# Ledger of designs, part 150: VHH binders against q84jc2

Target 1, 232 residues: q84jc2
Amino acid sequence: MSKMRNLVEEKFLEFYESWVIQLELYLHQLLIAHNNNTMSETELRHLISKLTTHHKAYYTAKWAAIREDVLAFFGSVWLNPLENACSWLTGWKPSMVFRMVDRLRKSRVVLVEAQVKKLEELRVKTKFDEQKIEREMERYQVAMADRKMVELARLGCHVGGESVMVVEAAVRGLSMGLEKMVKAADCVRLKTLKGILDILTPPQCVEFLAAAATFQVQLRRWGNRRHYVTHS
Short names: E, the ipSAE of ESMFold2; O, the ipSAE of OpenDDE; V2, 0.75 times the mean of E and O plus 0.25 times the DockQ between their complexes.

## First folded at step 9 (VHH)

Design ib6 (framework vhh_8fcz_2)
Fold by ESMFold2-Fast, scan of step 9:
Structure ib6 (fold): chain B 232 residues (1-232), chain A 125 residues (1-125)
Amino acid sequence: as target 1 above (232 residues)
Amino acid sequence: QVQLVESGGGLVQPGGSLRLSCAASGFTFSDYAMNWVRQPPGKGLEWVSGISGSGGQTTYADSVEGRFTIIRDNDKKMVYLQMTSLKTEDTAVYYCARPSYKLWYNTGSEYFDYEGQGTQVTVSS
């Protein structure tokens, strides 16, 4: 039943709701810090550290959950339909963050030439890693469809215990493949975030993190308030 | 329209206590996280504390952790800041703030869209 939740879904729903509320509270700190020209570099670094620790906590919880049930992350019950529609392999698309970096350049933040060069190098590497994962996912989808059709056909013809065991083994194999791809995508996300934060100054990091958190919080609010079919 | 009205500030000796209040109107109060921010003389705005819409989660600046407590009463549409063990460095105008959820084209972020007048807290001997 579509409205039933398994234990992994229930536990992660509770975790995620709490995690997003805490992200919003950190966003408020980032917005105030962004407006305050009197904060020390040490104070800014501490705030950046709180955000990076918060994101690491998300991936720690996510990887524990996907080990138990990776399929829960495809069409997640803790995400609204808009959030699910915007997902790329169970999360944000890594190249999206470079659009946020582009916005920093427009907002009167001065990036030196060395930073611009390093950000472009990181962008190219991120897109390359992203494309590799997309090709693997395409191959997986084709293989999954073929295997699923064969095993479903067998199940329809034979209701014996041996047929059930074969189908269960196939489903477990598919889940393990998805887990590896989701973790690979998450590794690209984490490498991209770390790379950007390593290139930017502390004030630039605060502005970048504020932009990212604002987008995430707004997307959730927009989706939660939309009760009708979206029209073109 | 959104209105936030702060009160409870005053003069207090170091080590003393004060309770600030914020009366909110013009929006569905329980749908929004609320914050206390302050501006010390000659400095920029400093974030102090935040509370989730339900009141189930709170967060504090390191400088006030263990000394300040943020509370809300959703039925009365009130946010409070209980301040204890006050220090001279806590001297500031305190503002109640509601976060802005508008996305700006340049950074994708905006500052708090607070409309409060603030309340002055002075800690001196």
Scores: ipSAE 0.411, ipTM 0.758, lowest interface PAE 3.3, mean pLDDT 83

Design ib7 (framework vhh_8fcz_2)
Fold by ESMFold2-Fast, scan of step 9:
Structure ib7 (fold): chain B 232 residues (1-232), chain A 125 residues (1-125)
Amino acid sequence: as target 1 above (232 residues)
Amino acid sequence: QVQLVESGGGLVQPGGSLRLSCAASGFTFSDYAMNWVRQPPGKGLEWVSGISGSGGQTTYADSVEGRFTIIRDNDKKMVYLQMTSLKTEDTAVYYCARPSYKLWYQTGSEYFDYEGQGTQVTVSS
């Protein structure tokens, strides 16, 4: 059996392709705004709000999709192999975003001491929240490998009334556990983004969002180019 | 080798209309999003509008939403900006731009490679 696209995968692929194209268009706005010191604080806040709304739209669509089929998000068909390789629990690893924040210290935009302290506190909290989720995932993987699951796998090899029902119930239980963990990871992502944006000034927010979007867009392009260069 | 050539600017009265054109060459046009950017007298560069490579998605600055329309013709390698209900605040040099992310982290000075020569739009009575 090759990788087949189900209805959830097809619908989210269409959404994600459109969403990434729109992200790139917003990135172009961020890049111009970053180099324009004549924009008002109100204008910068409107642009930041557009990006925030765009990211919220992604999580709204994602959570609707994982309610139907969370497994579609593990090894996603709408992501290239490089994007999948860089994924942590179906998305970006929250603590890695602070590497982009470090760029703000080396750019034309200077962080004041109070901001540096708040960002460090947020970094520590984010790492703590990540580790809690990682422990949950490890426990989940151990539970999946226990004797009960091995016995259910054996039963699934003998298709019939009771075996079909038992296997379906077990798969539903596993999917619910994964859904809970994915939503927990996404909550850490959203809290981290909100925290960073709350600490930064509007011009700094624009630079941060531009750096994050640039990395996301470039990672997709690098992964797609690999398919042209790699010959078997 | 990459070239962008803007045209269609001119003097127009408030409430008037203009259509700007940009002819692209030297790259696979349909693989790139295209943008219109403007520079009003004495101000910095202001992003105006963007269009995806296929033309299926567009986005606009709040100041021009509902008044401007960005269109592309991939067969002709053209991107257009249809401007209506023009205001004195729209007076600027308009540039057609292909985005570049290369060296952005290193130089920090230019965010659009292949910015053309520009076309002047003046809105006055």
Scores: ipSAE 0.468, ipTM 0.785, lowest interface PAE 2.6, mean pLDDT 83

Design ib8 (framework vhh_8fcz_2)
Fold by ESMFold2-Fast, scan of step 9:
Structure ib8 (fold): chain B 232 residues (1-232), chain A 125 residues (1-125)
Amino acid sequence: as target 1 above (232 residues)
Amino acid sequence: QVQLVESGGGLVQPGGSLRLSCAASGFTFSDYAMNWVRQPPGKGLEWVSGISGSGGQTTYADSVEGRFTIIRDNDKKMVYLQMTSLKTEDTAVYYCARPSYKLWYGTGSEYFDYEGQGTQVTVSS
């Protein structure tokens, strides 16, 4: 069976597979660093910088790709179904990272009161920014139903090649608004990540980044090798 | 049972070369990234290099970049570390390591499987 594949999807699939493999290699480095009390703060900061540069590379590639085809990021072919099910506006939900920090506090991460206060302030701001984007997305979807969806439904009643071109123009119009919202969500992700790393000490940053990368790598492995028990 | 057996260490002069080998058994080798880590005298474990399961991607610690090369042979279930331009600071016990990913449940050596004595590399004149 023939399938139409978007060039953007093919390029980003190749990029993402390579990016995740590199993330796993950095995770191994983080896990060794986490168990080594002889590393200097300068060495730890350099490792943290490698991870932040790696995440910035992801957003650079993503923003180039969504400029060409933002819809490729809704139900992405480079993500398995489990990864897609866990997405919020084409990526991780920013508030998720505070659950990870809270879990680490209970088992390993020793935080001083000043850090706890700053993390709570950041959590509240992140939740506020998330809700603002969710309201904007709802308004966009309502506007879609009132104007563009009615237009698309009307055009869908036509027959012949001319209707295909008009539908394609309408889809391009839709994608411009989605691109803006995806970039807004990504800005909240980057601000949240930077905020947490600014609050944590270098050893705590290594612990946090190791936990985050472990979750991402394991979620991908589990989704790719999933086993379901069904009652027939 | 996972088994990793390192070899190829020895005494070498500064500027010299050595090739370390790691023979793996007890798991599907090509499904796992592999790492070389080292422990210098009186220090903790230091990460040296990593290679993806396919061998298509590698990464190196800044201290060894341009001097060391990690490669693997999946058919033979082997990982190698080619070391050139050796320095006295490279003196350490070298271990081959497979990730275990038990970070959420437990502590310590559960992060990596690297059984055995490793292989001693001594760089001295």
Scores: ipSAE 0.494, ipTM 0.791, lowest interface PAE 2.5, mean pLDDT 82

Design ib9 (framework vhh_8fcz_2)
Fold by ESMFold2-Fast, scan of step 9:
Structure ib9 (fold): chain B 232 residues (1-232), chain A 125 residues (1-125)
Amino acid sequence: as target 1 above (232 residues)
Amino acid sequence: QVQLVESGGGLVQPGGSLRLSCAASGFTFSDYAMNWVRQPPGKGLEWVSGISGSGGQTTYADSVEGRFTIIRDNDKKMVYLQMTSLKTEDTAVYYCARPSYKLWYATGSEYFDYEGQGTQVTVSS
C-alpha cells in the first residue's frame, strides 16, 4: 500500500532477490546429485553443507534487519502475495517441512523404521515448540488490546508532546517483543532443519533439500504469475 | 520446442584448455538459469556449473572451481564453458541443461531439460 519503502526494506529486497537466485542455482546441483548414484558420501556432505550455509546466511541477514525494523518482515515487500499468505511468523512453518519428509517415503531412497521413529519424535517436539510460540503471540496480541494500550492510543490522538513520547515508547516495546518472537520462531526453524539433516543419510538429505528448495522456488514463480500452476 | 545444441569438445592433453558452446532456442533464454552437466564413462550425471538468467551469479562444482568459467551471451542465446587446466577425470560427455520445473512435488531429473546431443571431451596423454 505504501509508496515509500524504508532503507531496511530496500536493502533486504536486494539481498533476498540475490539469495533466491543463488538458492535456485544450488537447487540445480541438488537435482543432478539426486539423479547420480555414483557420488561419494564426502561429495554429498559437501553439497549439503553449502545449502546449510546458504540458509544460515539468510538468518544472519534477517536478524540484522529485524534489529532495525522487525515490522518490515510482516507483509514483506520482497515476497509476493502467495509467499506472504504462506508465512508463519515471517517465514516457513517448521512443522510444514515434515510434509516434504513424507515424500521420501515414496521415493527410491526410502526411510528405515529407526529414522521414521526419530522423525516422528522430532515432529512432535517441533509442533510443541510452535504451539509455545503461538501462545506467546496470543498473549502479545492481548497485551496490545488491553485497556492501557487502548488508553495510550486515545492519548496519541492529542498534539501534546508527552502523550506522543509515551506512545512512541510503547511502539518500541511492541517491536522488541515481535523481534524476540521472530527470533524464537527462526531458532525453531534452524533446529528443525538441523534435526532432519542429522536423522537422514546424505542421499536422503539431498532429496529432502531438493524438495524444499523446489517448493520454495516454485511458490515464488507461481505467485509472481497469478493463476499459473505447474501440473502434469 | 526447447532445443539445446552443444559443441566445442575434442581430444586434449592434461593441462590443456577447451571452450564449450551451447546454442539455445525455443524459449525466452534470459528468463532461465543455465547449467553444464557431464557424464563420465561408466558414471552418472555430474553437475559442473550454473549461471543465473542475467549472468550476474555463477556456481561451480568443487572439482572444477578455479579451473572452469561459465559465461552467457543473452543476445546470441549462447552459454559457454571455458575449461582450463584439464585433468583426465574431466573426460566426459558434456550437456547443456535448462531447469524445466514441471512438477513442484517431484524431485530429480524431471526438473531438467538436458536432451541435447552433448559434446565429448577426452583428456588423455
Scores: ipSAE 0.418, ipTM 0.764, lowest interface PAE 3.1, mean pLDDT 83

Design lb1 (framework vhh_8fcz_2)
Fold by ESMFold2-Fast, scan of step 9:
Structure lb1 (fold): chain B 232 residues (1-232), chain A 126 residues (1-126)
Amino acid sequence: as target 1 above (232 residues)
Amino acid sequence: QVQLVESGGGLVQPGGSLRLSCAASGFTFSDYAMNWVRQPPGKGLEWVSGISGSGGQTTYADSVEGRFTIIRDNDKKMVYLQMTSLKTEDTAVYYCARYPYSELWEYLTSGSFDYEGQGTQVTVSS
């Protein structure tokens, strides 16, 4: 009944805790950069590159881990319950970042009409890509209701070692399907992030990344505090 | 009362070294990442370096990478900035800073920061 951590979960928990702590340090740098009008475009681009590299490192580690155990990412032990409740296919829902983009419309570095148009086009494309992934998830759920698994469930534990091999093969097939789906969702996330950063000026990129990191760090802290308060 | 007290600044020649110190009180020190920021004459605030609450992770502005080292001693409630190969452009008032989770959104929206201490002046000149 109790959840036990496997090796993949233990390794990724260690990685993720370190990764989020590093994100908070980058956030502090972004907050100061956001309020400094004397930084050059080159300096701002270097900072944006640090954040982009940091996010790429996350997906590199995640894809290595899901190849070994994709199921670890459904109900992740390294996320608190609030973070898990906010997840869409093991991560943030791509269209949700446009809420952070909408905040830029009221920032001190105003979006120009051409940027607003490109961001709206990207928002529509991102929503289309999300719907495509959701249709793939529906097909996956249909495969989960495979006739062979239904038949094996009906037979119960009285079937011999042959049934164990069939179930293991089915679970392996399901895991491979989930891995492809999670990678597809992560590709939409990365494409959306890159698209936003390509449209925004360097000062706007810094503000966007600072807003996104602030939300992520605060959500984690708020979820952790609510968990502690339950027992304190 | 949260207090951060910076010290260790002074006049130093180009290529020289200085060690800045920050003494913290009034909060659970190990729960917070600590930062060094600076304000050169006539310029805005510039982030220099950050260190995680445990001290296990650090990050640096590109302008100081390889020259500065941030260290903390949680038992003494101290943060340090070891500065080597100092350049004239490192001349600034240096501040020690923390950013509590409850104030992160205000830092984004207000566009300004108030620091507890007066900072410590570093002047790099011949």
Scores: ipSAE 0.549, ipTM 0.841, lowest interface PAE 2.2, mean pLDDT 84

Design lb10 (framework vhh_8fcz_2; at its last look DockQ between E and O 0.60; V2 from the best seeds 0.00; counts 0 for: pae E 7.5 > 2)
Fold by ESMFold2-Fast, scan of step 9:
Structure lb10 (fold): chain B 232 residues (1-232), chain A 126 residues (1-126)
Amino acid sequence: as target 1 above (232 residues)
Amino acid sequence: QVQLVESGGGLVQPGGSLRLSCAASGFTFSDYAMNWVRQPPGKGLEWVSGISGSGGQTTYADSVEGRFTIIRDNDKKMVYLQMTSLKTEDTAVYYCARFPWSELWEYLTSGSFDYEGQGTQVTVSS
């Protein structure tokens, strides 16, 4: 259970813990704003901008860390097992956010027909982009099963300059390919988030962001508090 | 039972200062972020400031950034709001609030938690 972390893992764990704590503080602000109908459009847009900036900061830090060690993001030490089980290519699955929007429609969000149409178009495009990335990852995984990789794995059991250099080159190639795939997935995430926020009104954006952050915070809390009184 | 008791409000002229206090009981104080929220006359509830359970992180509404400071003392189970450069727009009833992670969906859908105290009135007038 206890595992020594490398430098990239330690640095990103420190960043992520701080980032999630800040997200929860922003969530509290979103919850109050959601239940206040006297806020101006300017005030709401500023709050939405604060959240989008926070999410962009996450991807900036993630992409810097992935450049150093993309493998740290597969089965991440800063995520609990429940969060890791719910991950799709090192993060949330883009199409999941439309399920969040659908939940909001049932309770409080009143969408006009033009918004419903645009959200449907975005949903279809997001699903297409997801499938494209899944096929690329499948091709990558198949390539890793190639005979050349089997031979490299066999060679890696010998400690020496020649075998070490060959294994290091192969690992570097693997890392570069995975980095490209993860960045592609993150671009779909950011594009989907921006698309939804562009379609929704400011009050609807606040409700959507509050729902998304609530889910993220609850998932983390449930996973972290296993073995305590909570059973989830 | 969970209880939050606010104090420290009063009448102050523009440019003045006040320190609000919130005494918490009935829960493990350091496990929860604490918030200050306010309700100005004729407006809904506005979020003012928040502080993490450890006190290591704070955030502020744009309207109070640089003027207000939130601090906590976990040993005393207290959270404070130090207000400076007060404006007439800061006139409101101030509440201390806790949002348990298990009840976040309830707040999102209903708009209220039982953990808000009775509040403390701040009036800024010349």
Scores: ipSAE 0.762, ipTM 0.917, lowest interface PAE 1.1, mean pLDDT 86
Fold by OpenDDE, look of step 10:
Structure lb10 (fold): chain B 232 residues (1-232), chain A 126 residues (1-126)
Amino acid sequence: as target 1 above (232 residues)
Amino acid sequence: QVQLVESGGGLVQPGGSLRLSCAASGFTFSDYAMNWVRQPPGKGLEWVSGISGSGGQTTYADSVEGRFTIIRDNDKKMVYLQMTSLKTEDTAVYYCARFPWSELWEYLTSGSFDYEGQGTQVTVSS
C-alpha cells in the first residue's frame, strides 16, 4: 500500500483518518441512542443532524480536494483495497443503502406500508440516476480513446514539448469531466441519504445511520486486517 | 478479562464539580475509543461523552457540552470525566464504556450492551 503520494492525497488522507475517527464516536452515540427508548424526538433529531452535518463535511472537503486533483480520488490512497473495491465513482454506491434498509427491516425496524412505498420509489429513482451517471462516465472514458490518448501512449517512445502539452490538455479535459461526474454521483448519494432519512422516523433514522456507520467502519477494519495495513 | 472500574461519584450541590475516573484492564486500551454513559433514574442509558483511542478527538452530548471534559491517559489506562456546573438532571449512575468491534452489529440488532463496570453514583441535589 505504500507509494508516492501527492499533496492532495496526503491532505485528504489526514482528513479522512480524522473524519473516520469522529464517525466512530458518533457511532457510539447512535448505538446508545438506538437502545434508549426515553430519548425525545428532539434529541434524536439533533443527533441525526449531527451525523448529517458530519457527512456534509466530508463532501465539502472532498469537493475542495477534487478541484485540485480529482484523479487522486480514483486511486484513493486513504482507502484499503477492500474499500476501493466497493467504491463506485469515488464513493459508496447509492443504491446499496436500500439493501441496508432491507436488512434492518428483517431485524427490529418496522416500516409502515406508506414508508415501504416511498422507499421503493426512491430506490427506482436512485437506480435511474446511477445509470445516467454511468452512461455519462462511459462517454468521457471512451472519448479519451482518441488521438490524444495515442499521444499519451507514444510518450514512452518520444517525448516532445508539444506532445506533452497536448496530453496535459487532454488530461485536464478528462479531469474536468470526471470532476463533474464525481460531483453528480455525490449529489445522488446525498439525495438518496436525505430521501431515506425523510422517509424514516427519527428512531429508524438512528438505527439506519448506526448500521451504515458500522458497516463503513468495519469494512475499513476488515480491509486493513486483510492487507496488513495499519492506520492511526 | 475486560474490566472497567468507575469511581469518583458522590453527592454534590447544584453548581458543584466532580471528577470521575475509570480504570481499564484486559484489553488494548489505546485501540478503543472510550465513552462515558449515564443512567438517570427511571430513564434509559444516555450517552454523555466520547474520546478517541489516541485522545485526539472528543465529543459531548449537548446537555453536557461546555460543562464536562473527557480525557484519557493511555499509559495508565485511565479515562476521566471532569464535571462542572452540575445540575440536578445530571443525577445518574455513570459508566465508562467501550464498544468491542466484534460486537457492534450484535449490539445494533440485539440491543445487548457490554459495559463491564458497576458504575459510580452521581447525585446532584440541594
Scores: ipSAE 0.782, ipTM 0.919, lowest interface PAE 0.6, mean pLDDT 89
Fold by ESMFold2, look of step 10:
Structure lb10 (fold): chain B 232 residues (1-232), chain A 126 residues (1-126)
Amino acid sequence: as target 1 above (232 residues)
Amino acid sequence: QVQLVESGGGLVQPGGSLRLSCAASGFTFSDYAMNWVRQPPGKGLEWVSGISGSGGQTTYADSVEGRFTIIRDNDKKMVYLQMTSLKTEDTAVYYCARFPWSELWEYLTSGSFDYEGQGTQVTVSS
């Protein structure tokens, strides 16, 4: 069943398409820096700053859009079905990013003991914060379901036009709670990302950011059923 | 067979201008972001500029921003690098490169950027 897109969805679709294309271009810069060691550490820090600024711009736009319609971010029109299926509270799951770090350690990145210890501490903290949000979300949804059921039962079988208003009020209440939970999840995402980048050296940050951007680009292209032809 | 043919290089004085061209064949050109990379004498590859598959978005290395412009023509399967205010430091072999999207993970692990052209020499000297 198709549905009409609202103004928030149309505006964010345009923003997101442009944002992902720019992410792809930054990925190309990261890959050259990663493969050639041409850049000084100062230049690497500038590139890392460009990537973190790009991510900040995403959350700035997202939080502005959520004020108007948080539900647009659950099953988003700017994401394909695979991307939507992989979402946890409207984005990447914070604890899963450490599997990417683990894969890099197996193939390309050598971490010293102090870094490994700090990463494990961050992983545990991230998982704890993640589970706290999941419990808060569960309690909120139960509370909203209970109040909705009580309200509908109180109205009885003569719910006509009042039924529409009660449903709309329940959706608005859920939307307010969802906005709080999505912002909390985004804060965990940002703290986790910042924590990883603070622990890693600039060359290691470039490798991590390249892997993260590669995963996001691959997920989008695979889910869009697009295949590039090669002649090798 | 994928082919990228670079041209338009030459000898130019500091402050001068050149336009590099890259003719592409053997793949669906508009599906790929295209890049210019360069290899200065005695140095490794240096990324210069990139352009999205549609041509709507561009990005530049700090050292060339404001002086170089990347352009593509998807109908003619061409990418260009308009270079102005050239400096001695811009002396390099310039390569056109594409990025196969289905193989991004392999590029992270391979340690090489995929380019198939011979490059074009740009020499900036008095």
Scores: ipSAE 0.042, ipTM 0.522, lowest interface PAE 7.5, mean pLDDT 79
ESMFold2 (binder alone), look of step 10: mean pLDDT 82; pTM 0.839

Design lb11 (framework vhh_8fcz_2)
Fold by ESMFold2-Fast, scan of step 9:
Structure lb11 (fold): chain B 232 residues (1-232), chain A 126 residues (1-126)
Amino acid sequence: as target 1 above (232 residues)
Amino acid sequence: QVQLVESGGGLVQPGGSLRLSCAASGFTFSDYAMNWVRQPPGKGLEWVSGISGSGGQTTYADSVEGRFTIIRDNDKKMVYLQMTSLKTEDTAVYYCARFPFSELWEYLTSGSFDYEGQGTQVTVSS
């Protein structure tokens, strides 16, 4: 493995562990805020901004890392096996976040008809964008499989610096295509998140963010416990 | 049995300092992030500060940032809130709280803390 891969994995592992711990602390703040009906709109918007800034920091770090080694994000060492199994193109599946939105239909702060309509329109658009990316990824996966087979055959026939150079060129080309697809998927994630927050009132935003963070934190804990039990 | 016991509150002048303590028992203390929350007169619960299980990360509400410090001692099973430059707006009952993973959804829907203590009163007045 190249030094670049090891460095990217080490740096992002350190970043992600810190980022998830901070998310849990923000979750606790969101849970308290959700159950406090005396908070002003300004106070709620500051809290929402704190969470959106935290998510923005994740994508800033991720996009810097994928420029160096996008393959580190497929089967990530900073995610447990359950988190990796639930990943869609290196992150959460945008349409699944509407499961968190569905909780708002049963919340103390009921969604009005206009919001329900806008959320459904956003859900449909998000699913359409996902399907487009999935088709592109399927075409790419077929090309990747064919190229890997060819490179394996060439490596077996050619020994020395020439084979190393050819493999490096193939990996570079492969990585550029994956970077484009990962960024496209992340853009759908960010547009979906922003769209939901733009439709919801500040109290509803707090509940939505609390539900999303709760699910993310619990998924990580479930995966970690099952992994330890399996290895024990 | 799970217990959280807060102490250290009292009457203090504006600009003064207090150190709140929370003694935890009945659970694996280092597995849980710990929080300080407060309830000012006539208001709901306000989150003040949080600290990760290891103590490696801390977070503060904007209203207390730079004035309050949260610390934990995992060997003694204690969490502390060092308060400085106290303001009249800091007057509240202060609670020590944890959020177990198994109860996150329940808390999100019901708003109850099974393991927050009885609280300690902080009064900032001249």
Scores: ipSAE 0.709, ipTM 0.893, lowest interface PAE 1.3, mean pLDDT 85

Design lb12 (framework vhh_8fcz_2)
Fold by ESMFold2-Fast, scan of step 9:
Structure lb12 (fold): chain B 232 residues (1-232), chain A 126 residues (1-126)
Amino acid sequence: as target 1 above (232 residues)
Amino acid sequence: QVQLVESGGGLVQPGGSLRLSCAASGFTFSDYAMNWVRQPPGKGLEWVSGISGSGGQTTYADSVEGRFTIIRDNDKKMVYLQMTSLKTEDTAVYYCARFPHSELWEYLTSGSFDYEGQGTQVTVSS
């Protein structure tokens, strides 16, 4: 319902603004840690744990919200237009993080051959999982254009008690299908993130997390402070 | 011109307290999270604490959690670090730091961090 949708959007907006502010504070900690080669492994692992806990909190809140209104996550009000344009199934595209990993190869924290091989294996698996979800989304979109859905859309233009109920049931079914796909995409995201962190050393994890957070914070700021030149 | 001026350092006994101050100028203070970082003798920069632009959110390094409190006064353009239960391991030069949004990627890729203040020395010894 529209009342519930408004509540979900406002509640998640409040959560997300707080979550991003906290991410930026953690990013500052990561940047200082990245520049300090005297930190112990225990200190670095604790910092990595703070970031993984923070990301898990995001998915916990997101999954609760999509159960109530998954459509709020398609064109989200808590994201600026640039962030929305860069979204893949309501979040970052999992394979894109390997571009952040590739940047680590030019860093002072060098990857060894065994890590490079494991990261390539993970990249291939991640791309396979993405393609599987993209095929499911394609099937979903084709189903939306099915003859029965076209007929329901036609009936929905005519205000009648029975047709309104049938349209509402169809919309609920569509929302449940989207929830399943969004959760599947988020599972690939979490599995990819965990896989990368399991392969990398603690200093490499700090640099990776700093790069990812820097990109996320910068993308938000670019979108919020955008000035467009009119194409004459 | 951006300027950060730290003060309030000194010599204290273990278990003592100090309040550090940072006076900011040359930028829109409330738009930036502010941080305290420190450099102990013979070690690299260590992040100590951060506070959001509004002051509504704070975070602390594990080594100082429960002992240090970061506060800001946006009207006065000031950041403070209230330090209690000081340990010999807290001995360091303390810097007030901001991270310009345009330079976050540069900080990450260059491996260097240039702070805009001169720092204030804290020495904890018997």
Scores: ipSAE 0.623, ipTM 0.868, lowest interface PAE 1.8, mean pLDDT 84

